# Ledger of designs, part 8: VHH binders against CLA biosynthesis isomerase (cla-dc)

Target 1, 281 residues: CLA biosynthesis isomerase (cla-dc), of Lactiplantibacillus plantarum (Lactobacillus plantarum) (p0dx41)
Amino acid sequence: MASFIASDQDVKNFLTAPSMNDQEGIGFAYATDEAVLKALIPAPLKLMAPVVCGYVVHMGKPTFSAPYLEESLFALVSYKDKMMGAYPINLLLHGPGAESGVIAGREGAGIPKKLADDIELRRNDNSATATVERHGKTLLNVSWTAGELNDPSIMKQFAGQLALGKEAEMNSFFYKYDIDQHEDGTNHFSNVQLVATQLRSLADQVEPGNLSIQLESTDDDPFGELKVLKPLGAAWFHFDTSVMFNTLKLDEVDAATTMPKLLTGRYDRSFFNPKAATYII
Short names: E, the ipSAE of ESMFold2; O, the ipSAE of OpenDDE; V2, 0.75 times the mean of E and O plus 0.25 times the DockQ between their complexes.

## First folded at step 1 (VHH)

Design V3 (framework vhh_vobarilizumab_d1)
Fold by ESMFold2-Fast, scan of step 1:
Structure V3 (fold): chain B 281 residues (1-281), chain A 124 residues (1-124)
Amino acid sequence: as target 1 above (281 residues)
Amino acid sequence: EVQLVESGGGLVQPGGSLRLSCAASGSIFSIYAMAWYRQAPGKGRELVAGITSGGSTSYADSVKGRFTISRDNAKNTLYLQMNSLRPEDTAVYYCAKRGYSYTYYFKSTPFDYWGQGTLVTVSS
């Protein structure tokens, strides 16, 4: 029978490294405004290129949940001119496993996850579309058509990173923090720290293609801030395995300069104006 | 477009085995989720087994543990290994290309490409 007291075996299983196996969908990249994107990146991370990368994927066999759909927009960054990787600006999840995915990612890894109202991913033959809807807007609308990238000159970079049948290791940079309440009832941020979560993925399918992309904004999810200046390309991909196998603590950071860049990706406007909250009881 | 041609059906006694094959031509086979469906006399079509591009499999409860779906992307071929066959497995078996559709609130059924079918008869 189930109990509020977990067994020793349940605790051990809970601590197993998470995997997002059988992952497939559209990955894409577009050029954006350098000054805008650079301003979003918290120190000590440094923006590498004025490019937003993203994906809309179905996660078929996550080890921590039922399947779900996930969207992300991320920047390519470096740490101390040595480590390179992704800095996720947002993640939106939808589907049967989405709630578990949000809980696991936010509590365990500092990942900026929210629930979308809808995510659709459709492929028919050599074309695919994905849409992400939240709070009355289609925040993201992407299409992929098999063939050449919008900018064929980046094909060498793309092919080098997504070699079929070989394991690839990637860093994703996140900021973890605590929210502590003082004796006088005021809250403050503590233990604000930069971590690198390391993924090991095995791609068994990558198909380059042409990208079409449109963004809309809401105050909760201001995607339009990341303007599409030029589509660069897209691919349909499948990862057989993708394991979060390690996390490195890199730096403790200043809360005052860091936290303003983390909140919009993690919280909606109701957190910043409690008087706007409505109770339907 | 994709064209699908099934083979391997026939008459077999209860407890016997058959291996069905589906040869695909046209679009790139490796990118598609594939499935086996069947239609018995007086019944609607039912999904028997499915396999994603990456090799994840699913089975109808009635065939789980007896049937195995597999694919060979180098040969553009889908297989269904059928063991411990029963009279109730008698049906025309269809190979289908399934579109990718991942929508949990607003479902669309993508157009499935179908082969002509292969008859499996399980009788003494």
Scores: ipSAE 0.006, ipTM 0.297, lowest interface PAE 9.5, mean pLDDT 85

Design V4 (framework vhh_vobarilizumab_d1; at its last look DockQ between E and O 0.01; V2 from the best seeds 0.00; counts 0 for: pae E 22.9 > 2, unsure alone 63.6 < 65, placed apart)
Fold by OpenDDE, look of step 2:
Structure V4 (fold): chain B 281 residues (1-281), chain A 125 residues (1-125)
Amino acid sequence: as target 1 above (281 residues)
Amino acid sequence: EVQLVESGGGLVQPGGSLRLSCAASGFTVSSNYMAWYRQAPGKGRELVAGIYSGGSTSYADSVKGRFTISRDNAKNTLYLQMNSLRPEDTAVYYCARGDTWYIDYSGDYEPFDYWGQGTLVTVSS
């Protein structure tokens, strides 16, 4: 029987080893302005390269939700000299499982997720396209054409990150924080923490190819800030499984200096300005 | 033509210091991931330290706190400052250029397309 009350077992099973199984879509990388990208990376993380990575994928069998489509842009960063991994700048989700995905990611893992208006991912033989729309604008248009990468020098990188038939581990860096509403109605951020989530994945399909990518901006989603200077490559890929198996608490960080870099990936400008709302009827 | 030439190796007593240099030509070191590897007798080649194009560095646990990787962009040279040397640091040290814009997200894999000939470091009393 459906109930508002969860059982003790339900509580124990809450987001247990979240897994994004049956992922399929376009992964890509392009060169961008180093200074701009670097400025988006919160301390103590350090940018490793002036490259934006991203994907648009269908999450076919997540363990925590119905299927959904997800877009992400992320940077490659290091934590001191100990850990290297991805720093997601933003994620947009669309589909029947998108709400759950957004909530699970934000509340569970500190992932910068928002809902898209629409995400489309289409493949036709040796080519694929993806578009991401939010607030009436196409923010991302990406195409993959099977064949040679734009820059062959990244071939080994793709092979390494998407090793076929081999289990691979990856670090993703996120920032978690608390929101405190004060008596006067103001909200404040506290307990800002850098965490590293470890993912184990298994790729069973990887098809390199040529990348075409266009980015556009809205005030709420300034994708264009990460300007495409040089497309490097794309791949169509499939992950049979990708599971979050560990989360490390790395550091407490200063809220005042960190939050400015976190808000856009998580909130629209209407959160900052009541008069800055965008919608289409 | 891309070339990497290591220098600075030699015999040193335990607790001593050495500074290795890797002179690069044919490319800009700051544009690539660069790394120091070493191979001890009878052992496999292992990563010692790396420096990314963005300036971030990484180290093997065995050398952390003792070794420092750096570069001089003006000289197009990579360096490895080795302090508090131990007998177990004895190896041929190699300079390597990464051939990708970025490395594996796990940090466990870096592809390289060019290697130096190596320089021998012997730590012995």
Scores: ipSAE 0.006, ipTM 0.272, lowest interface PAE 11.7, mean pLDDT 89
Fold by ESMFold2, look of step 2:
Structure V4 (fold): chain B 281 residues (1-281), chain A 125 residues (1-125)
Amino acid sequence: as target 1 above (281 residues)
Amino acid sequence: EVQLVESGGGLVQPGGSLRLSCAASGFTVSSNYMAWYRQAPGKGRELVAGIYSGGSTSYADSVKGRFTISRDNAKNTLYLQMNSLRPEDTAVYYCARGDTWYIDYSGDYEPFDYWGQGTLVTVSS
């Protein structure tokens, strides 16, 4: 029986570990301007390489929603030289499960998720392409062709993390925060915290190849700031299982120095510039 | 059992100072929104100052720059330092506990689940 009041069992089921099972798509890496990328990384995270990684994937069997497509660009970072992992700069979602995916990620771990206007991912035989569109432009256009990487020498340093048929664990770093309202109606940020989510994934398909990639910007999504200086490589992959099994609270951080680096991935210009407007007709 | 016990009220001259204390038991002060309210006879309650679990503070316009809310987490005690007191500050002052998120002061409900007994502050000469 449907009700606005959830049962105790519904609440218990809601609290189980989320999984992003049956993920498939293009993963890629490219070199970018080190100073530009480093400037986007909030303390205490440190940039490990002047490389942007990313993906466009189909999330086939998420435990929290219908299927959806997801794009991300992320940096490789360390926390205090002892934990390494991904720092996602953005995530754009599209499809029937996308709204639920944004809500789950925003509320669960402060993940910088927004909705794309369209995401397409197509593969035929040994090649694939993907596009991500938002607010009047194709922000990302990527292609993978099975075969040689663009720069095989750099990819030897990353190869162990994509071991086929073996469970791999990876940290993803996010910042969570509260927005509190003063008695006079003005807002402030509080409790700004660095967290790490820990993901356990089983890859059963990894097909390396050549990357072709183009990025563009809109006022709301300045993807082109992360200029493609050199494509490094791409792969088609499939994760059979991918479970977020742990979340660690690492540090409380300063709002004034941190929040400017968090807002664009989570909100559009109209939220913080009263002279900005976007109309989608 | 949750209890809030105010102390430190009394009679002071205009321009004087008082510090109010609110000893809490049965819960942790630092995990809750805590506030001081005041009520003059025949008037409604007025928010004076609040402190969020994260440490952010807020003040009524009538007391900004003169009053300071604080807490001592080791003693589980909330304070209100009241400086430059005026006759208009005369009221019974209450300590209150609220929720850990936004508080709605719409008048449809009081967003506080526990209140102290109050301590009288009289400012006159």
Scores: ipSAE 0.000, ipTM 0.092, lowest interface PAE 22.9, mean pLDDT 84
Fold by ESMFold2-Fast, scan of step 1:
Structure V4 (fold): chain B 281 residues (1-281), chain A 125 residues (1-125)
Amino acid sequence: as target 1 above (281 residues)
Amino acid sequence: EVQLVESGGGLVQPGGSLRLSCAASGFTVSSNYMAWYRQAPGKGRELVAGIYSGGSTSYADSVKGRFTISRDNAKNTLYLQMNSLRPEDTAVYYCARGDTWYIDYSGDYEPFDYWGQGTLVTVSS
């Protein structure tokens, strides 16, 4: 029978690097307003291009949960001109393993994860669509059609990350922080740090194609702030393996300037409503 | 606009043959997985036959060897050749554009869209 005291084997299993194996779906990129996107990126990260990347994928064999669907919008950023990688602006999860994915990602890696109300991903041979619904809106609606990218000139920028049969490494940048409750009844941010976690993926299927994309906003998930100025392209892909490993603690950052850029991706508007100071004695 | 129009149904005696047609507009049948489904009176929907963009086909065990799915890419039309018809083949037959892969954990999704109006096949006795 299960116990509140984990066995030595359970602890050992828990500390094994998480893998999102059998990952399949649509990846995409579109051009957006540079000033808007740049403003969302916390220092010391620097925006590399006025491009939003994203995906809607199914995690078929995660090592830490049942399967689930996941959406992300992310920017391409650099750190001190030495490291390049993804800065996730949001992640939304749905499905049997989604709750475990949110808990593990937020507590273990500082990943901005929330639960979607629904995510749908489907393919009909040479065409595929994905929708992401939360709080009464279809926040994201993407379509992929096999063939040429919307902008064929950008093909070489994406070919390296999706090279067939080769392990590709990507940095993902996250901010980790503590929330401390103080004796005056307020919360304070502490230990706000920039970290990089590496992701190692092995693609066994990559099919470039044409992107159609639509965004809607809610106050909780303001996707429409990242306007679609020009679709650039999409691909259907399958990663046989995808492993998170090697977290590097890069920088301690100023809470006052950083935290405003982290909260919307992690909390809904109910957290920002003031309440009268009351307590039960 | 996307449209599927079925035709070719009718009354036929056991052992007879019919060819159903599905004329598609607004998309290309050769680029999509296409399927024939049927629904008998008072029964649920049953997948009868499917054809992939690459030309490979699949059939339900109940019709394998008797039915043949095909397409005419120039006419953008899907066909179902039905031979050796039996009374249990009596149903409304539907043409559908279908998903070859999907994930839906909410349970409110149909893997086939762009259903046609259907065509009634009645096998007497």
Scores: ipSAE 0.451, ipTM 0.725, lowest interface PAE 1.5, mean pLDDT 88
ESMFold2 (binder alone), look of step 2: mean pLDDT 78; pTM 0.783
ESMFold2-Fast, scan of step 4: ipSAE 0.000; ipTM 0.226

Design V5 (framework vhh_vobarilizumab_d1)
Fold by ESMFold2-Fast, scan of step 1:
Structure V5 (fold): chain B 281 residues (1-281), chain A 124 residues (1-124)
Amino acid sequence: as target 1 above (281 residues)
Amino acid sequence: EVQLVESGGGLVQPGGSLRLSCAASGFIFSDYAMAWYRQAPGKGRELVAGITRGGSTSYADSVKGRFTISRDNAKNTLYLQMNSLRPEDTAVYYCATVDEYFLSWGESDYFDYWGQGTLVTVSS
């Protein structure tokens, strides 16, 4: 029988690169308020454009869990004008593998993952919808209809980023930190660091289309702060493979200026005020 | 059809200069931001320099102070003036149209965006 002491083979299996294979869903982009979005980005990352990108996807064959659904809203950022990539503002997960996905992402890579109450992703011929529900609100409602992007001028960039049958590499930027309790009983942030996780994906399906999107807010998930000023476009995509293959430690950062921008995406209001907690017995 | 044709590459010695040109046709050139990319042997493509519709410029750290991007909207032509060339500048140079919202996104595809490219070799 299983033991609390893992075998050498179990340890080796645990250390293999995680993959989110057979990933499909809706990717999208919309224009938002530049000043608001810029204020959310911790230094030394710099906002590249007043655009929120997002996705709602099904992870069909993750190597660390049963299948699950995942939503993210992210910004496009640069580091020292050399490295570019995504800065995820939120991630919400739902489904059989969701708990394992949250644990793996938070412990291993500092990914700000929380559980949604429900995520639905549906495709009917040339149209698809996705909804994300948490704490009594539909935080995100998105639809894709195959055809032209809302803003056709971005089509050239879109084609270049999502080439069929070619491996694509992307950086995702995260902040890792420790929480240490000192002798006086207070908690302190330490070792606050900017890291880049590198992903390699192989797309075998990309279908551009028109985006319709609506956001709602709760205090735990203030999606309405990322106001939709103009839908830019959406695509239905499928990645045959998607592998997290490297993590780079980039920079040490100041806790006082950085930590306020990390907490809402990672924790609910009950961590800051016990009276905000919901009690259903 | 949109067409971009690069020219001006060649063999130069370290410390030399070259000016690359990109002739654009099939679209309203003045309505687009433009960029120069390069690909060295065995490596992926990297953004070298970009220029917006309004003329604002951006450069990779490795070329800043040595390269100058410019455009002539009357001639539908993009330029890259390369000074103080180094062996590490050896690459095929490509020009591309970019949307200003997505200017300077990462390079991770391994196919031609728009032009066929022009080879720059810096060696003694």
Scores: ipSAE 0.000, ipTM 0.097, lowest interface PAE 23.7, mean pLDDT 84

Design V6 (framework vhh_vobarilizumab_d1)
Fold by ESMFold2-Fast, scan of step 1:
Structure V6 (fold): chain B 281 residues (1-281), chain A 123 residues (1-123)
Amino acid sequence: as target 1 above (281 residues)
Amino acid sequence: EVQLVESGGGLVQPGGSLRLSCAASGFTFDDYAMAWYRQAPGKGRELVAGIYTGGSTSYADSVKGRFTISRDNAKNTLYLQMNSLRPEDTAVYYCAAPRTEWGYLYSDEFDYWGQGTLVTVSS
């Protein structure tokens, strides 16, 4: 019989490094407003290029949950000009494993995860589409058509993260924090820390192609702030393996300057402008 | 065999300029992101500037606006144009490539390195 007391084996299984194996979908990149994107990046991270990268993928064999769909928009950043990687601005999840993915990612890794109302990912021959819907809006609509990138001059750099049969390693930068209530009843941020989670992926399918992309905004998910100035390209990819194999604590950071840039990706407007509770009777 | 050979270092007065070159051989240069690192005596190596296969560049905050990285794929050569040099720029400068031709630039031990070229900024 199951117990509220986990076995030693259950604890060991829980602490196993997470993998998002059998990951498949659309990856893409577009140029955006440099000043806008730069302002979203918390110090000490530095924006490397005025480019938003993103994906909409199906996680076929996560080691911690049932399968789910995931979307992300992220920036390419550096830390102290020694480490480079992704800074995820948002992640939205949908599907049978989505609640487990949100809980695990937020509690264990500081990942800015929320639940989408729907994510669709469809491929038909040499074309594919993905849509992400939340709170009555289609926040993201992307399409991929096999062939040449929108900007073929970036083909080799684009392939660097999605190269067929090559190991790809990427740092993903996240901020972890605690929220502590003090003796006077006030809440405070504490232990605000920059971490790098290291991901190793092996792509066994990469098909470059043309990107079409449209964004819509809500106050909860202001995707329209990241304007599409120029689509750069897309690819359909499949990662056989994708393992989060290491996490490095890099820096302790100032809460006052950092926390304003973290909250929209993690919380909805009801946390900032609470409305009276509504009860269904 | 992968080889990176730096040149162009020397002694220069504060405010002066130097251009470093790195000749690459033994691999498909145009498939690799490339970087310049530096190491002052008794300190670890630090990333100065990087350039990706498509031409996108990255710079350390301390050199941004003063240094320019560029590449010539036809000549398999990487360059670093160094302007408004400061005593703090005194270091051995190294040309480097990541362990994989498609990978991001890293400062870890798996990066491939040249022999280095000394830059001294002193009056």
Scores: ipSAE 0.000, ipTM 0.145, lowest interface PAE 17.3, mean pLDDT 84

Design V7 (framework vhh_vobarilizumab_d1)
Fold by ESMFold2-Fast, scan of step 1:
Structure V7 (fold): chain B 281 residues (1-281), chain A 125 residues (1-125)
Amino acid sequence: as target 1 above (281 residues)
Amino acid sequence: EVQLVESGGGLVQPGGSLRLSCAASGSTFSSYAMAWYRQAPGKGRELVAGITSGGYTSYADSVKGRFTISRDNAKNTLYLQMNSLRPEDTAVYYCARSKYTWHIYGSTYTDFDYWGQGTLVTVSS
């Protein structure tokens, strides 16, 4: 029988590198306002292009949960001219494994995950759609149609990172922090640090195509701040394997300048306005 | 002072096998990612195989399925088992330790702070 004291084997299993195998869905990119996007990127990361990338995917065989759907919008960034990768601005999850995905990502990896009210991902032959709903709004509505890219130059660079039949290594940058409550009852941020998580993925399907995209905003998820100036392209992809195999501690960072850029992606407005909670049980 | 000492190189015929060892001293081996690099005459150094502190492995396409990297943290030793050797595997093989306590193995050459002196592997009839 199970016990509140985990066995030695359970502890070893828990520490296994997490995998998101059998991952498939729509990846996409669109041009946005450079000044707006650049302002969202915490130092020492630097924005590489005035482009928002994103995905809506189904995680078919995560090692830590039942399957789930996940959405992300991210920027392409560099660190000290040595490393390049994604800086996720948001992640929303839905489905049977979604709560476990949120817990695993937030607790273990500093990933800014929230639960969506609904995520739909549908493919019919050469077309696919995805929608993400949260707090009464369809925050994201994307479609992919197999064929020509909206902008071949940008999508060729993006598709190159998903090279078919080859293992590709990709960096995702996250900020980790502790929230410490001192004896006087006040909360403080401490140990605010930039990390790079490395993913190794094996793509066995990549199909470029045309992107259609629409965003809506709520105060909890202000997607409309990342305006769609021009769709650049989309692809349907499948990763047979995708393993989070490495995490690098890169830098300690200033809490005062960094934390304002991290909170909206991690917390809803109820954390910032306790007077809005007015109902009784 | 950290030292990495390779051994196990030598002359072998095509199709043969060799096992390289790298003994680490002067620091905590188990916390660091480790790698094998090689340099053939007239070529730059290339990553052959890497292994994280947790034991996750990576291989260059040219050696995948033929070489196996492993580590023994109790012995502070890194290994490279080389099977089905080819003339193009002829090179000086270097053991390297990652700069980062939180590990990386698929990074650039400059992300490694300690290197062995190298061991020569010659694949020739």
Scores: ipSAE 0.000, ipTM 0.114, lowest interface PAE 19.3, mean pLDDT 83

Design V8 (framework vhh_vobarilizumab_d1)
Fold by ESMFold2-Fast, scan of step 1:
Structure V8 (fold): chain B 281 residues (1-281), chain A 124 residues (1-124)
Amino acid sequence: as target 1 above (281 residues)
Amino acid sequence: EVQLVESGGGLVQPGGSLRLSCAASGFIFSDYAMAWYRQAPGKGRELVAGISSGGSTSYADSVKGRFTISRDNAKNTLYLQMNSLRPEDTAVYYCAVHYDSLFGEYWSPDYDYWGQGTLVTVSS
């Protein structure tokens, strides 16, 4: 761009709905410890089941960036027994468009995004694998093999969420907040709000299968807290289109009880104890 | 893993009573609406009774005044008290977890989970 002042057309283009088109990869679900998962969910959201859902995908044609790879672990939650949807616990991004994806998601949508050191996603015929690496650990290692789900009783839920050839809509719940400084330089939180945004996706490929999953943990990304008690299933999917739309501001929430549950997904340990952080320069 | 295990079915004469139980695990029971459905031989499943997380109840017209749905959140158990049973009540009875949307503005994916069912036979 030739100027720090955007044109009227650039502003109009910026305000168009963000899309993650040509999205492909592994989606999965596993059972975890109910008390642990419930404790991670900020009020007024309620956990629906002691199940962690996740994905590792390639975003082939995002409207706001070059392509990138993305991982997420999320819970299924309800709001006031009326709205149901995903509550993302983490997202890690890697690839040419990853930095833009992190900036847009954190600034615009309150999404807990960080950069991974590497994400690999590979498919060979009826099997696929994905790995996510950050800070010297393989945090997530998943595989999908085409066929029956680990637990066939959840097939109806998988089919509903990933209905082939029809638009599926889901709510995603996020918390937005401001961080401001007092005169002494200390930070404080304000305007802590629960919001929902909708996602409309058109799946043109969905292949159910068996899940294998392994987690490793670091203090920055404590994936091991979400222990794998039982794999439930996986699917290889492709979304032709996936569009974020319709942000609803639902509730203002108490910062003291909410913020402890938001920080680990957004910041590394150096933010919480800067004096103890050391590195070679 | 969400598990729903029904019990309490059996053979009873017309005018008799049965109490069905559904033991729930793998989800936070107190946070969900629950329902009883039934499926008679050769027919589709129909809703019998529903109960919200707060305890509000609803009933099919065919069972109003005869059946009572209730829940015990401390025991993670759903109940159906069936009185004045009729041959037409013969069916496999299923426990289900589902959401009642009040607005429609809504609605997440379909989260129906079903138990294996318990057979109720009302024979004259």
Scores: ipSAE 0.000, ipTM 0.131, lowest interface PAE 17.2, mean pLDDT 83

Design V9 (framework vhh_vobarilizumab_d1)
Fold by ESMFold2-Fast, scan of step 1:
Structure V9 (fold): chain B 281 residues (1-281), chain A 124 residues (1-124)
Amino acid sequence: as target 1 above (281 residues)
Amino acid sequence: EVQLVESGGGLVQPGGSLRLSCAASGSIFSENAMAWYRQAPGKGRELVAGITSGDSTSYADSVKGRFTISRDNAKNTLYLQMNSLRPEDTAVYYCARLPDYSGYYLTHEDFDYWGQGTLVTVSS
């Protein structure tokens, strides 16, 4: 019988590093407009290439929830020409564990997670498809077919980056902040900080292939801003383990210049204009 | 575990040339991005040149057109050819292994310096 007062063991269990084990799906990359993508990246992060990366995956054995599906579009960025990693522009979750994933990620790590209305991921032999639906639109439609990348010239880079059977570490960069209510009836941003969340993954399957990708926009999720100029490639992958194990606090940043670039990925338009409405029927 | 050993530094007159070498052991050299960094006395470290696993190269504005980064995967060796050297190029030069890009997931490590570096002095 549970209590509103957690046991010492429950507190210890709550504070263990979250793992997204038995993770599989489609990873992909496409070329986009450099000026558009660069403008989305908050300082002090710097865009490394005019490329959007993404994934649609199934988290088979998360340690903190039932299984769920997750989508992300992210940029490749550097910090002070020393640290490199992903800057996620969006994350959408769906499935039995999705609500827990959104709550934990937003509270613990400042991850810009929202709920999708539906995410489908399907594989049949050497082909796979994924779709992401939210607020009346199919925001993302991707397919992977085993074989050559769309741009075979990058195959050497993909092969050189495969870490099959070895743990690989990666950074994801996020901005954490507080929203403080003030007596004058306004809210204010405070403690706006750049952090790096470190992830350790063990891949046991990576299958390169051809990417087909289509994006649609809503005002809540303007995916079409990240235009697909050229699909570069996709892969089907499986991670045995994937553990978020460390958070590095890197910089305090100016709210006025940073916050405009964070809000659309975290909130729907109704947060900014009470007359804006998105209806789900 | 990963070991990088720099060599080829020395004293050279302005306008002269040097070639630095970095011998790698223990890692899959051909599958990693590599870089040259330098640190002048009393200054912070700066990136000089980088080369990706796919052999794409990048250079700091201060050395572009004068320095050339290259590698020989069969010899597990990274090179920096330095031409038209200037007194402001005086520094300890370090080679480093950089993370590569997988497209959908990135490998990451803070850059490491394995070895003592090699001193380049440009003086009359």
Scores: ipSAE 0.000, ipTM 0.140, lowest interface PAE 17.2, mean pLDDT 82

